# Designs tried in a protein design chat: VH-VL binders against NAD kinase (nadK). Part 256

Target 1, 268 residues: NAD kinase (nadK), of Syntrophomonas wolfei subsp. wolfei (q0aze0)
Amino acid sequence: MKIILVNNRFKENTEKKAQEIAGQLSALNVEVIIDNGLDEPYAGTVDFIMVLGGDGTMLRAARRYGQRAIPVLGVNMGTVGFLSNIEINELAEYLPLILREEYSLEARMMLEVAVFQQQSLLTRVFCLNELLLRSNSPRMLSFALEISGQKLEPYRGDGLIVSTTTGSTAYSLSAGGPIADPQLDAFIVTPVASHIINKRPLVVSPEREISLHLLEEREAIIGIDGQIKMDFGAENRVLIKRAPHPLLMVNLKAKPFFTSIDRSLQRQ
Key: E = the ipSAE of ESMFold2; O = the ipSAE of OpenDDE; V2 = 0.75 times the mean of E and O plus 0.25 times the DockQ between their complexes.

## First folded at step 17 (VH-VL)

Design QQ22 (from MM1 with heavy chain T59K K60T; framework fv_oberotatug; at its last look DockQ between E and O 0.84; V2 from the best seeds 0.79)
Fold by ESMFold2, look of step 17:
Structure QQ22 (fold): chain C 268 residues (1-268), chain A 123 residues (1-123), chain B 107 residues (1-107)
Amino acid sequence: as target 1 above (268 residues)
Amino acid sequence: EVQLVESGGGLVKPGGSLRLSCAASGFTFSNAWMSWVRQAPGKGLEWVGRIKSKMDGGKTNYAAPVQGRFTISRDDSKNTLYLQMNSLKTEDTAVYYCTTVPKYDKFLAFDIWGQGTLVTVSS
Amino acid sequence: DVQMTQSPSSLSASVGDRVTITCRASQSITRYLSWYQQRPGKAPNLLIYKASNLESGVPSRFSGSGSGTDFTLTISTLQPEDFATYYCQQTYERPWTFGQGTKVEIK
């Protein structure tokens, strides 16, 4: 059995713990690849991904590995989040279940984001939470939203969020979007500081194609999961689809999403 | 009331076949992992096999003595677990129990048991 | 395969006695051990999971302890309904094996 251990090299505790866990796994004849974010994503075949850290580390793991249909376990190392399943001090007790594949999987929809310059594909990326289009100046944006070729009335405001249901508790929530059950597959389209009062958040079928472009020359940014930033201008267009593969999250412990919402949001 | 009820046991000659059923009620059967356990008369308990929920891939696993002869299946629309037993041997004579295997919090302990159904394999 | 050996194979006891049953695994199973009670002519019932956790609805006179290879089921004050056969089971690795059982009889 071969496992990727994903950690954040800028947190000293997670590096040390990753080496410790790798040693324990090696003693059980498990091959371990450590991914601390410095190197290219491991390209070889693996059976399991273990993420040591909080939601941010999980978001990075999802972008790097989420399209490979590999089980991913979130192991919390301190702060309570939405994407971890077990605590680090419980890992040893659950290791037999991991090694024998005696666990349940939960599929989480991801976004496929394609950014074009004029008619040429510039970048294709995947994300777990959201795409943000926002102004990079004091001026409002004027932009067009199309959903499966259906052009909505132009938007005017600070920007727009297109999120998954998993992302509904992230930036989309702060912008006035609904909390969504992560078991649903949907896009949630949430305006950011819209000038137009009847531009409400939209919940959209995952089978739709979403397209955005600017209607005026403005400095704008595309943000991905709050971790990747790209300049975006009038020469650009972005196309958003459901990604070919969901993130396959491992569940070893029951996760009572609804009773835990307030506690998870209080982690501030 | 959570309940498992086995049926389909009886007398069968060696080499014969038999299908057991386990009717489930009082819980969401389609989410459950299910197992079969047998007990020869006057003897202890022996695990036979397990099937995961369809949502979790539906994988089956069997104990070595029954591998290749027994098939576990499920029909979620009928809330029913099945055990197809082929090429039966006298050593397969036992009371057969169906059980649930919780996927969380109990380290795979078998928490809900049916009453059992007797299978006798005899010439 | 992991073999589970129970001791004793049988015992005689009176109502009110403290009863101790042991279970030994042929290799470490950490805490992947459960205990079951089977009354004569009845199906088994889960008593203890994760070596020491009491199943809901099971009387508090039952307790479990141990980790690794050596495990104990204790009945602190034996009751008439406790005359039964008791089985341990490991779920550390397949095949998920049971001990041979310990029969608790009326003295």
Scores: ipSAE 0.706, ipTM 0.872, lowest interface PAE 1.4, mean pLDDT 91
Fold by OpenDDE, look of step 17:
Structure QQ22 (fold): chain C 268 residues (1-268), chain A 123 residues (1-123), chain B 107 residues (1-107)
Amino acid sequence: as target 1 above (268 residues)
Amino acid sequence: EVQLVESGGGLVKPGGSLRLSCAASGFTFSNAWMSWVRQAPGKGLEWVGRIKSKMDGGKTNYAAPVQGRFTISRDDSKNTLYLQMNSLKTEDTAVYYCTTVPKYDKFLAFDIWGQGTLVTVSS
Amino acid sequence: DVQMTQSPSSLSASVGDRVTITCRASQSITRYLSWYQQRPGKAPNLLIYKASNLESGVPSRFSGSGSGTDFTLTISTLQPEDFATYYCQQTYERPWTFGQGTKVEIK
C-alpha cells in the first residue's frame, strides 16, 4: 500500500504530525509520501490520500489529486470545517479500516474551470468549492452570464460565485447562497452584492455549462477555492462545467451535516 | 421496521448446490454492506463472507473454508442478498444468517440479523 | 487468523447475580470487539460494539470493557431474559472470528 500524506507546510504542527504518521505507517510496511505543497504533486500511483489539517488543506489536495480517483480522507487537526471526517486523535483506531480497505466512499462533484484569452486556453483547474469572479476595484462589474447557451440579462455588482454543493457552506453562503446537501450534484450561482437587490441565487443542473465574461474594459480577478488568484479582463472568458471525475471522499465516521450546520457555521 | 428474512435452506447431498436468499426491508438496502454468518448445530458462530455496496465497489471477501465454493451477490432492485453455495460438504451444515455490516461508527459490528435458514448437507 | 477465546464456556447463575464473561484475542485487536447475545432458538443480537459501546435498545445492565487482547462483558443484575449464549467477535482483520461462546444457565 502507498499513501500520500497531505499537510500544510505553513502549519508546523501538521508537518510534525505527518512525519510521525509516516513513521508509523512505514513500520507497518506502508509506503508514504508527504506532500506539504512545496513540490509538484506526486505523479506516481497511490492507493490512499490522507489530508492532515482543515478545509483549506483538503481543497488543495482536491485540486492536486482529485482527478485521479483516489480515496481521500480528511483528518481534522483542531480546526472547524466541513471537509474532515475524523479527528487526528481518532486516526490510530481507524487505521485498521484504512489498511484493510473497509471504508465507504462519497463522491463529491468538482468544478472544471477553464480560463481563456480570446480563443486560447490560459489555464484549466479542477476545484472542490467554487469559482469567484470579483471586481478588483470599488466599482461594480458588468458581466455576462450564459448557461447552456442561454444568455441571461447582464449582471451588475461586485461579482459572482459558481459553487458546487460542497462549496455551498463556503463563500457562497456568505454571499447569500443556499445551503445544499453535499450528496446532491448541482451548480450554485450566487451573485455578490448585485445592484439588483432581489437577484436570487440559481441552482443549476450539473449537466449544463456556465460561461462568464466582462462587458466593459475593467479589471477583475478570478478566485478558485480562495487559494488561486488570476487577473481577469475584457479579453478573457471563463467556462465552468462539471469535472469529469468526482472527488472520492472517505467516510469512516458518520457526519450529521444538517444537524451540525448551525454549530459549525457559528464557530467559523 | 428494519427486517432481514432468509430463505432457500433445505436438504442437499454432498457435492450439491444451493442458493440462499435474504430479503431486506425497512432501510436503504443499496447503501448497506451485508454479511453471511453460519452456525453449525450446537456450535458457535462462523463468518462466511461480506459484500460491500455498489457505490463502494461491491467487493466480496470470504472465509477460507468457503473460498472458491461460495459466492455472495446482491440485487439492489429487489432488496435481496444471495449466497450461492456450490460443492457443498457435510461440514457446511448450519443455520445461515444474513446480517448488515455498518460501514462506519461501529467498527463493522453486525447490528441487524435475520432469523436464519437451515442448510443440511447429508448423504 | 485471530483466535478468540472466551471464559468460561458455561456458567450457572441466579436472577439478580452479577455475571462476568471474558474474551481474549490471540493478538491485539484494539477496540474492534463486539458482543452478541443469542437466546435459544433465536438469532444473535448485538449488545456491545467497539468494546464498550452499548447498542441502541440494549439494557444498561450490560456493559463492555477492555482494549488490546483482554475484554469483558458484564451483566450487573442478571434478569430472566438474560439466560442465553454470549459471543465475542473481532473485526480487526479478516477473517472476522468469533469466540466459542459462553452459555449462561439458570442455577
Scores: ipSAE 0.847, ipTM 0.926, lowest interface PAE 0.7, mean pLDDT 94
ESMFold2 (binder alone), look of step 17: mean pLDDT 95; pTM 0.961

Design QQ23 (from MM1 with heavy chain K106R L108I; framework fv_oberotatug; at its last look DockQ between E and O 0.51; V2 from the best seeds 0.66)
Fold by OpenDDE, look of step 17:
Structure QQ23 (fold): chain C 268 residues (1-268), chain A 123 residues (1-123), chain B 107 residues (1-107)
Amino acid sequence: as target 1 above (268 residues)
Amino acid sequence: EVQLVESGGGLVKPGGSLRLSCAASGFTFSNAWMSWVRQAPGKGLEWVGRIKSKMDGGTKNYAAPVQGRFTISRDDSKNTLYLQMNSLKTEDTAVYYCTTVPKYDRFIAFDIWGQGTLVTVSS
Amino acid sequence: DVQMTQSPSSLSASVGDRVTITCRASQSITRYLSWYQQRPGKAPNLLIYKASNLESGVPSRFSGSGSGTDFTLTISTLQPEDFATYYCQQTYERPWTFGQGTKVEIK
């Protein structure tokens, strides 16, 4: 068995724990790769990914490895979040199950985000939570939203979020989006401070494609999962669709999503 | 209401075959890992085998005494679990239970049991 | 295979008694130990999972303890409906194995 341990190099406790766990796994004849985000993603084949930390670390891991159809386990290290399955102090208890593949998987839809400069592809990114388009100034944006070739009325506001159901409890929620069942596949399109006060979020089929471009010469920003940032101008277009593969999240410990949602949200 | 109902038990001669069924209701069967457990008359409980969900690969595992003779399968469209028993032996005589694991922790215990169906292997 | 040994094989008790049943594993199974109750002519019912967690709907007079190789099921105050056979089970590794059972009989 070969396992990648994903941690955050900016959090010393996660690094130390990764090394400790690596030692333990090695003693059990498990090959271990530590990914702290400093280097490029490991390109070799692996059987399991263990994410040590919070939701941010999981989002990074998802972007780096989510397309490889590898089981990904979130191990919480004292943070509040939605993407961890077990606590770090529970790892020893569940490790035998991991090694024996006694776990269930939950498929989480990811976004495929393609950013274009005119007709040229600038970048293509897969992400677990959301794409954010926002103004880079105190002024509102005017932008066009197109869904499966259907052009909606121009949007005017601070920005727009296109989120997965997984991301519904992230920035989309803060912007007034609905909380979605993570077992459901859908896009959530949430306006950010729209000029139209009662502009409602849209729940969109994962089979559709979403296109965004600016209607004026103004500088904007594209944000992905709150971790990737890029400039976005009038000559750019973003295309969003369902990623071809979901993230395979390991479920060792069932979590009651809806019964615990209030508690989790209150802690944020 | 969660329920498991076994059927298909009966009398069979050594070397014979029998197919048991377990009808599930009251929960999402397609997501559940299912097991068979048997109990010889006046004896204790014995795990027979397990089948994972389709999402988890549908992997099947068996106890050594039934390995190569018994086959577990499932039809999610019918919410039904099966146990195909071939080359039956007298020691296979038992009440056969279908079981599932609790939804709150998927791999630790059998929280739901059927009423069982009796299989008697005798000449 | 992990061998599970229960003690005693049988015991006699009266209503109101404190009853203790032990289960020993041939190797460490951490906390992957469950307890079941089986009444005559009925299917087993889950009582305790992961050594000490009470299953929903199970009376609080039932409790479990232990870790590693030694485990205990306790009935604080025996009730008439508690006369049954009790089994421990390990799910640490396959094959999942049961204890031989403990029959609790009326004195």
Scores: ipSAE 0.759, ipTM 0.883, lowest interface PAE 0.8, mean pLDDT 93
Fold by ESMFold2, look of step 17:
Formats: C-alpha cells, sequence, structure tokens
Structure QQ23 (fold): chain C 268 residues (1-268), chain A 123 residues (1-123), chain B 107 residues (1-107)
C-alpha cells in the first residue's frame, strides 16, 4: 500500500509528526510519500492521502490530488475544523481501518476553474471551497455573469463568490450566502457588497457552466480557496464548471454536520 | 423499529443453487454496510461476506470457503440484501444470518441481526 | 488469519454467580474485539464493542476488558436470561473470525 502524507512545511509540529507517522507506516511495509507543499504533486499511483493539519492544508491537498479519486483523510492537529475527521491522538487506533480500507467515503463537489486571456487558456485549477472575484482597488467592479449562455443583468459591487456546497460555510457565508448541506451538489453564487439591490444569492444546478468577465477596465483579483490569487482584468474571462471528480473524503467517525453548524454559529 | 428478516432457505442437493433474501426496515438501508454470517448446526459463528453501501463503493468481500461460489448483492429500492449461493456443498449447511455492520465508532462490529434462515445441503 | 480461542468451552453456574470468560487472539488485535450473546434458538446480539464499550440497551452487569491478545467478558451477577453461548470476534483484519464459543449452563 502507498500513502501520501500532506503536511505544512512551516509548522514544525506537523513536519515532525509526519516523519514519525511515516516511520510507523514504513515499519508496517507501507510506502510513504511526504508532501510538504514545496515540491510538485506526486504523480505516481497512490492508494490513500492523509492530511495532517487544518482545513487550509486539506484545501491544498484537494487542489493537488482531488481529481485523482483517491480517498483523503483529514487528521486534526489541535483545533476542530470542518474538513478533519479524527484527532492526531486517535490515529494509531484507527490505522487498522485505514490500512484495510474499512472506512466510509463522502463525496464533495469541486469546481473546475479555467481562466483565459482573450482566447488563450491561461490556467486551469480545481478548488474545494470557492472562486472569488473581487476588486483590487477602492472602486467597484462592473462585471457580467453568464450561466449556461443566459446573460444576467450586469453586476456592480465589490465582487462575486462562486462556491461549492462545502464552501457555503466559508467566505460565501460571510457575504450573505446560505448554508448548504455539503452532500448536495450545487453552485452557490453570492454577490459581495452589491450596489444593485436585486442581486440575491443564487443556488445553481451543478450541470451549468458559469462565466465571468469585467465590463470596464478595473484592477481585479481571482481568488481560489482563499489561498491562490491571480490578477484579473478586462482582457480576461473565467469559466467555472463542476470538476470531473469529487473529493473523496474519508469518514472513520461520524461527524454530524448540522450539530457542528449550531456550535459554530453560537460562538460567532 | 429496526428489523432484518431472512428468507429463501431450504433443502438443496450438493451442486445446487439457492438465493437468500434479507428484508430490511426501520433504518436507511441504502446507507448501510451489510454482512452475512452463518452457523452450522451445533457449531460456532462464521463470517461469510460483507457488502458496503453503494456510496462507499459497493465493495464486496468474502471468506475464502465461499469465494467464487457465493455472491452478495443489494437492491436499495427494495431495501433487500441477497446471497446467491452456487455450487453448494454439504459443509455449507447452516443457519444464515444477515447483519448490519456499523460504519463508525465500533471498529467493525455486527450490531443488528436477523433471526436467520436454514439452508440444508444434503444428498 | 487471526485465530480466536475462548476459555472455557463451557461452564456451569448458578443465578447470582460472577462469570468470567476469556478470549485470546493469535496476534495483537489492539482493541478490535466484540462480544456477542446467543440465547438458545435465537440470533446472536452484540454486547460489547471495542473490547470494553457496552452496546446501548445491554445491562450494566456485562463488562469487557483487555487489549492486545487477552480479553475478558464478565457477568457480575448472573441472571436467568444470561444462560447462553458467548462469542468473541476480532475485526482487526479480514476474515473477521469468531471464537469457538463459551456455553454458560445452569449448574
Amino acid sequence: as target 1 above (268 residues)
Amino acid sequence: EVQLVESGGGLVKPGGSLRLSCAASGFTFSNAWMSWVRQAPGKGLEWVGRIKSKMDGGTKNYAAPVQGRFTISRDDSKNTLYLQMNSLKTEDTAVYYCTTVPKYDRFIAFDIWGQGTLVTVSS
Amino acid sequence: DVQMTQSPSSLSASVGDRVTITCRASQSITRYLSWYQQRPGKAPNLLIYKASNLESGVPSRFSGSGSGTDFTLTISTLQPEDFATYYCQQTYERPWTFGQGTKVEIK
């Protein structure tokens, strides 16, 4: 069996723990590839991905490996996140289930994001939470949203979020979007500080294609999962589709989504 | 109330075939992992095989004595688990139980059992 | 394959007795051990999972202990309904094997 251990190079506790776990797994004849975020993603065949850290580390793992249909387990190293399933101190007890594939899987929709400069594909990325289009100046953006060839009335404001249901509890929520059950597949389109009163959040079929472009010259940014930033201008267009594969998240412990929301909302 | 009800047992000659059914109610069958366990008359319990839910990949695993001869399947629209038994041998004579297998928090136990159905393989 | 050996194979006891049944694994199974009760003519039912956790609805007179290779089921005060056969099961690796059973009979 071959496993990728994803950690954060800049947090010594996770790096040392990743090395410790790799040693334990090697003693069990498990081949281990460590991904600390500095090198290119491992390209070879892999059976399982273990993410040591918080939701941010999981988002990076999803972007790097989420389209490869590999089970991904989030292991929390201190603070309960939305994307972790077990605690680091429980890992030893759960290893027999992991190694023998005795676990449940939960599919989480991802976005496929293609950014163009005029007609040329500039980049294609996948994300788990959201794409953000936002102004990079004090001035509002004027931009067009098109859904499967249907042009909506122009938007004016600070920007727009296109999120998955998993991303509904992230930036989309802060911008006024609804909380969505992550077991549903949908786009959630949430305006950011819209100047136009009738622009409400939209819940959109995952079969649709969404495109965005600016209607006037402004400095803007495309953000991906709050971790990747790209300049975006009047010569650019972005296309958003459901990714070909969902992220396959491993569940070893029951994690009741709706009870977790209540706790988080009560503590805000 | 959670219930599992097996049916389809009976007398069959060696080399024959039989299909067992397990009707489930009182829980979300389509989310469940299901197993078959058998018990020869006067003997102990023996795991036969397990099928995961469709969402979890529908993976089927079997004990060595039945591998290649028995097939576990499920029909989520009918809340029914099946065991197709081919090339039956006298050592397959047993009461066959269907069970649920918890996905979480129990390290793979068999928490809910049907009452069983008797299969007798005799010439 | 992991072999599970129960001891004793049978025992005789009276209502009110304290009963102890042991189960030994051929290799460490950590805490991947369950206990089942089977009353005469009935299906088994789960008593204990994860070596020591009592399943919901099971009387508190039942308890389990152990880790690694050696495990114990204890019935603190035997009741008339407790005359049954008891099985341990490992779930550390497939095939998920049972012990041969321990029959608890009326003395």
Scores: ipSAE 0.673, ipTM 0.868, lowest interface PAE 1.6, mean pLDDT 91
ESMFold2 (binder alone), look of step 17: mean pLDDT 91; pTM 0.933

Design QQ4 (from HH19 with heavy chain L108I, light chain S91T; framework fv_oberotatug; at its last look DockQ between E and O 0.90; V2 from the best seeds 0.78)
Fold by OpenDDE, look of step 17:
Structure QQ4 (fold): chain C 268 residues (1-268), chain A 123 residues (1-123), chain B 107 residues (1-107)
Amino acid sequence: as target 1 above (268 residues)
Amino acid sequence: EVQLVESGGGLVKPGGSLRLSCAASGFTFSNAWMSWVRQAPGKGLEWVGRIKSKIDGGTKNYAAPVQGRFTISRDDSKNTLYLQMNSLKTEDTAVYYCTTVPKYDKFIAFDIWGQGTLVTVSS
Amino acid sequence: DVQMTQSPSSLSASVGDRVTITCRASQGISRYLSWYQQRPGKAPNLLIYKASNLESGVPSRFSGSGSGTDFTLTISTLQPEDFATYYCQQTYERPWTFGQGTKVEIK
C-alpha cells in the first residue's frame, strides 16, 4: 500500500504529525509520500490519500489529486469545517480499517474550470468548492452568463459564484446561496451583491455548462476555492462544467450534515 | 422495521449445490454491506463472507473453508442477498444467517440478523 | 487467523447475580471486539461493539470493557431473559472470528 499524506507546510503541527504518521505507516510496511504543498503533486500511483488539517488543505488536495480517483480521507486537526471525516486522535483506531480497505466512499462532484483568452486555453483547473468572478475595483461588473447556450439577462453586480453542492456551505452561503445536500450533484449559481435586489441563486443540473465573460472593459478577478487567483478581463472567457471524475471522499465515521450545520456555521 | 429473512435451506447430498436468499426490508439495502454467518448444530458462530455495497466497489471476501466454493451476490433492485453454495461438504451443515455490516462507527459489528435457514449436507 | 478464547465455556448463575465473561485474543485487536447474545433457537443479537459501546436497545445492565487482547462482558444483575449463549467477535482482521461461546445457565 502507498499513501500520500497531505499537510500544510505553514502549519507546523500538521507537518510534525505528518512525519509521525509517516513513521508509523512505514513501520507497517506502507509506503508514504508527504505532500506539504511545496513541490508539485506526486505523479506516481497511490492507493490512499490522507489530508491532515482543515477544509483548506482538503481543497488543495482535491485540486492536486481529485482527478485521479483515489480515496481521500480528511483528518481534522482541531479546526472547524465540513470536509474532514475523523479527528486526528481517532486515526489510530481507524487505521486498521484503512489498511484493510474496510471503508465507505462518498462521491463529491467537482468543477472543471477552463479559462480562455480568445480561443486559447489559459488554464484548466478542477476544484471542489467554487469558482468566483468578482470586480477588482469598487465598481460593479457587467457580465454575461450562459447556461447550456441559453443567454441570461446581463448580470450587474460585484460578482458571481458557481459552486458545487459541497461548496454550498462555503462562500456561496455567505453570498446568500442555499445550503445543499452534499450527496446531490448540482451547480449553485449565486450572485454577489447584484444590482438587481431580488436576483435569486440558481440550482443548475450538473449536465449543463456555464459560461461567463465580461461585457465591458473592466478588471476582474477569478478565484478558485479561495486559494487560486487570476486576473480576468474583457478578452477572457470562463467555461465551467462538471468534472469528469468526482472526488472520492472516505467515510469512516458517520457525520450528520444537516444536524451539524448550525453548530459548524456558528463556529466559522 | 428493519428485517432480514433467509430462505433456500434444505437437505442436499455431498457435492451438491444450494442457493440461499436473504430478503431485506426496512432500510436502504443498496447502501448496506452484507455478510453471511453460519452455525453448525450445537456449535459456535463462523463468518462465511462479506459483500460491500456497489458504491464501495461491491468487493467480496470469503472465509478460507468456503473460498472457491461459495459465492456471495446481491440484487439491489430486489433488496436480496444471495449465497451460492457449490461442492457442498458435510461440514457445511449449519444454520446460515444473513447480517448487515455497518460501514462506520460500529467497527464492522453485525447489528442486524435474520432468523437463519438450515442447510443439511448428508448422504 | 486471530483466535478468540472465551472463559468460561459455561457457567451457572441465579437471577440477580453479577456475571462476568472474558474473551482473549491471540493478538492485539485494539477495540475491534463485539459481544453477541444468542437465546435458544434464536439468532444472535448484538450487545456491545467497539469493546465498550452499548448497542441501541440493549439494557444498561450489560457492559463491555477491555482493549488489546483481554476483554470482558459484564451483566450487573442477571435477569431471566439473560440465560443464553454469549459470543465475542473480532473484526480487527479477516477472517473475522468468534469465540467458542459462553453458555449462561440457570442455577
Scores: ipSAE 0.762, ipTM 0.889, lowest interface PAE 0.7, mean pLDDT 93
Fold by ESMFold2, look of step 17:
Structure QQ4 (fold): chain C 268 residues (1-268), chain A 123 residues (1-123), chain B 107 residues (1-107)
Amino acid sequence: as target 1 above (268 residues)
Amino acid sequence: EVQLVESGGGLVKPGGSLRLSCAASGFTFSNAWMSWVRQAPGKGLEWVGRIKSKIDGGTKNYAAPVQGRFTISRDDSKNTLYLQMNSLKTEDTAVYYCTTVPKYDKFIAFDIWGQGTLVTVSS
Amino acid sequence: DVQMTQSPSSLSASVGDRVTITCRASQGISRYLSWYQQRPGKAPNLLIYKASNLESGVPSRFSGSGSGTDFTLTISTLQPEDFATYYCQQTYERPWTFGQGTKVEIK
C-alpha cells in the first residue's frame, strides 16, 4: 500500500509529526510520499491520502489530488474545521481500518475553473470551496453573470462568490450565502457587497455552466479557495463547471453536520 | 423499531442449495453494511461474510470455509439481505443470523441481530 | 488468523456476585474487541464495543477493559437476566473471529 502524507510546514508546524507518522507506516511496509507543498504533486499511483492539518491543508490536497479518485482522510492537528474526521492522537488506533480499507467514503463536489484571455485558455484549476471575483482597486466592479448561456442583469459591487456546498460555510457564508448540506451537489452564487439591492444569492444546478466577465475596464482578481490569486481584467472570462470527479473524503467517525454547525463555526 | 428477520432455513441434503433472506426495517438499509454469522448447534459463533453498502463499493468478504460456495447479495429496494448457499456440507449446519455492521465509531462491532434461521444439512 | 481464547469456559455464580470473564488474542488487536451476550435460545446482543464502550441500552453493571492481547468483561452485580453465554470478538483483521464462549450459570 502507498500513501501520500500532505502537510503544511509553514502552518501548524507539522513537519516533525509527518516524519514520525511516515516512520510508523514504513515499519508496516507502507510506502509513504510526503507532500509539504514545496515539490510538484506526486504523479504516481497511490492508494490513500492523509492530510495532516486543518481545512487549508485539505484545500491544497483537494486541488492537487482531488481529481484522481483517491480516498482522502483529514487528520486534525489543532483547530478543528469542517474537513477533518479524526484527531492526530487517534490516528494510530484507526490505522487498522485504513490499511484494511474498512472505511466509508463521502463524495464532495469540486469546481472546475477555466480562465481565458480573450479566446485563449490561461489556466485550469480545481477547487473545493469557492471561486471569488473581486475588485482590486477602490472602484467597484460592473460584471456579467451567465448561467448556461442565460444572461442575468448586470452586477455592480465588490464581487461575486461561486462556491460548492462544501464552501457554503466558508467565504460564501460571510457574504450572506446560505449554509448548504455538503451532501448536495450545487453551485451557490453569492454577491459581495452588491450595489444592486435585488441581487440575492442563487442556488444553481451542478449541471449548469457559469460564466463571468467584466463589463467595464477594471482591475480585479480571481481567488481560488482563498489560496490562489490571479489577475482578472476586461480581456478575461472565467468558466465554472462541476469538476469531473468529486473529492472522496474518508469517514472513520460519524461527523453529524447539522448538530455540529455552531461548534464548527465558533472555531473558524 | 429496528428489526432484522431471517427466513429460508430448512433441511437440505449435502451438495444442495438454499437461499436465506433477511428482511430489514427501522433503519436506512441502503446505507448499512451487513453481515452473516452462524452458530452450529451447541457451538460458538462464526463469522460467515460481510457486504458493504453500494455507496461504499458493495464489497463482499467471506470466511474461508464458505468462500466460493456462498454468495451474499442485497436488494436495497426491498430492504433485504440474501445469502445464497451452494454445495452445502454437513458442517454448514447452523443457525444463521444476519447482523448490521457499524461503519463508524465502533471498530466493526455487530450491533443489530436477527433471531436466526436454522439450516440443517443431513442425508 | 487471530485466535480468541476465553477463560473460564464456564462458571457458576449467585445473584449479586461480581463476575469477571477474560479474553486473550493470539496477537495484538489494539482495542478492536467487542463483547456479546447470548441468552439460551436467543440471538446474541452487543454489550461492549472498542473494548470498553457500553452499547446503548446496556446496563451500567457491565464494563469492559483491556487493550492489545488481554481483555476483561466485568459484571459488577450479577442479575437474574445475566445468566447467559458471553463471547468476545476481534475485528482487527478478517476473518473476524469470536472466542469460544463463557457460560455463566446459576449456582
Scores: ipSAE 0.728, ipTM 0.883, lowest interface PAE 1.3, mean pLDDT 91
ESMFold2 (binder alone), look of step 17: mean pLDDT 91; pTM 0.933

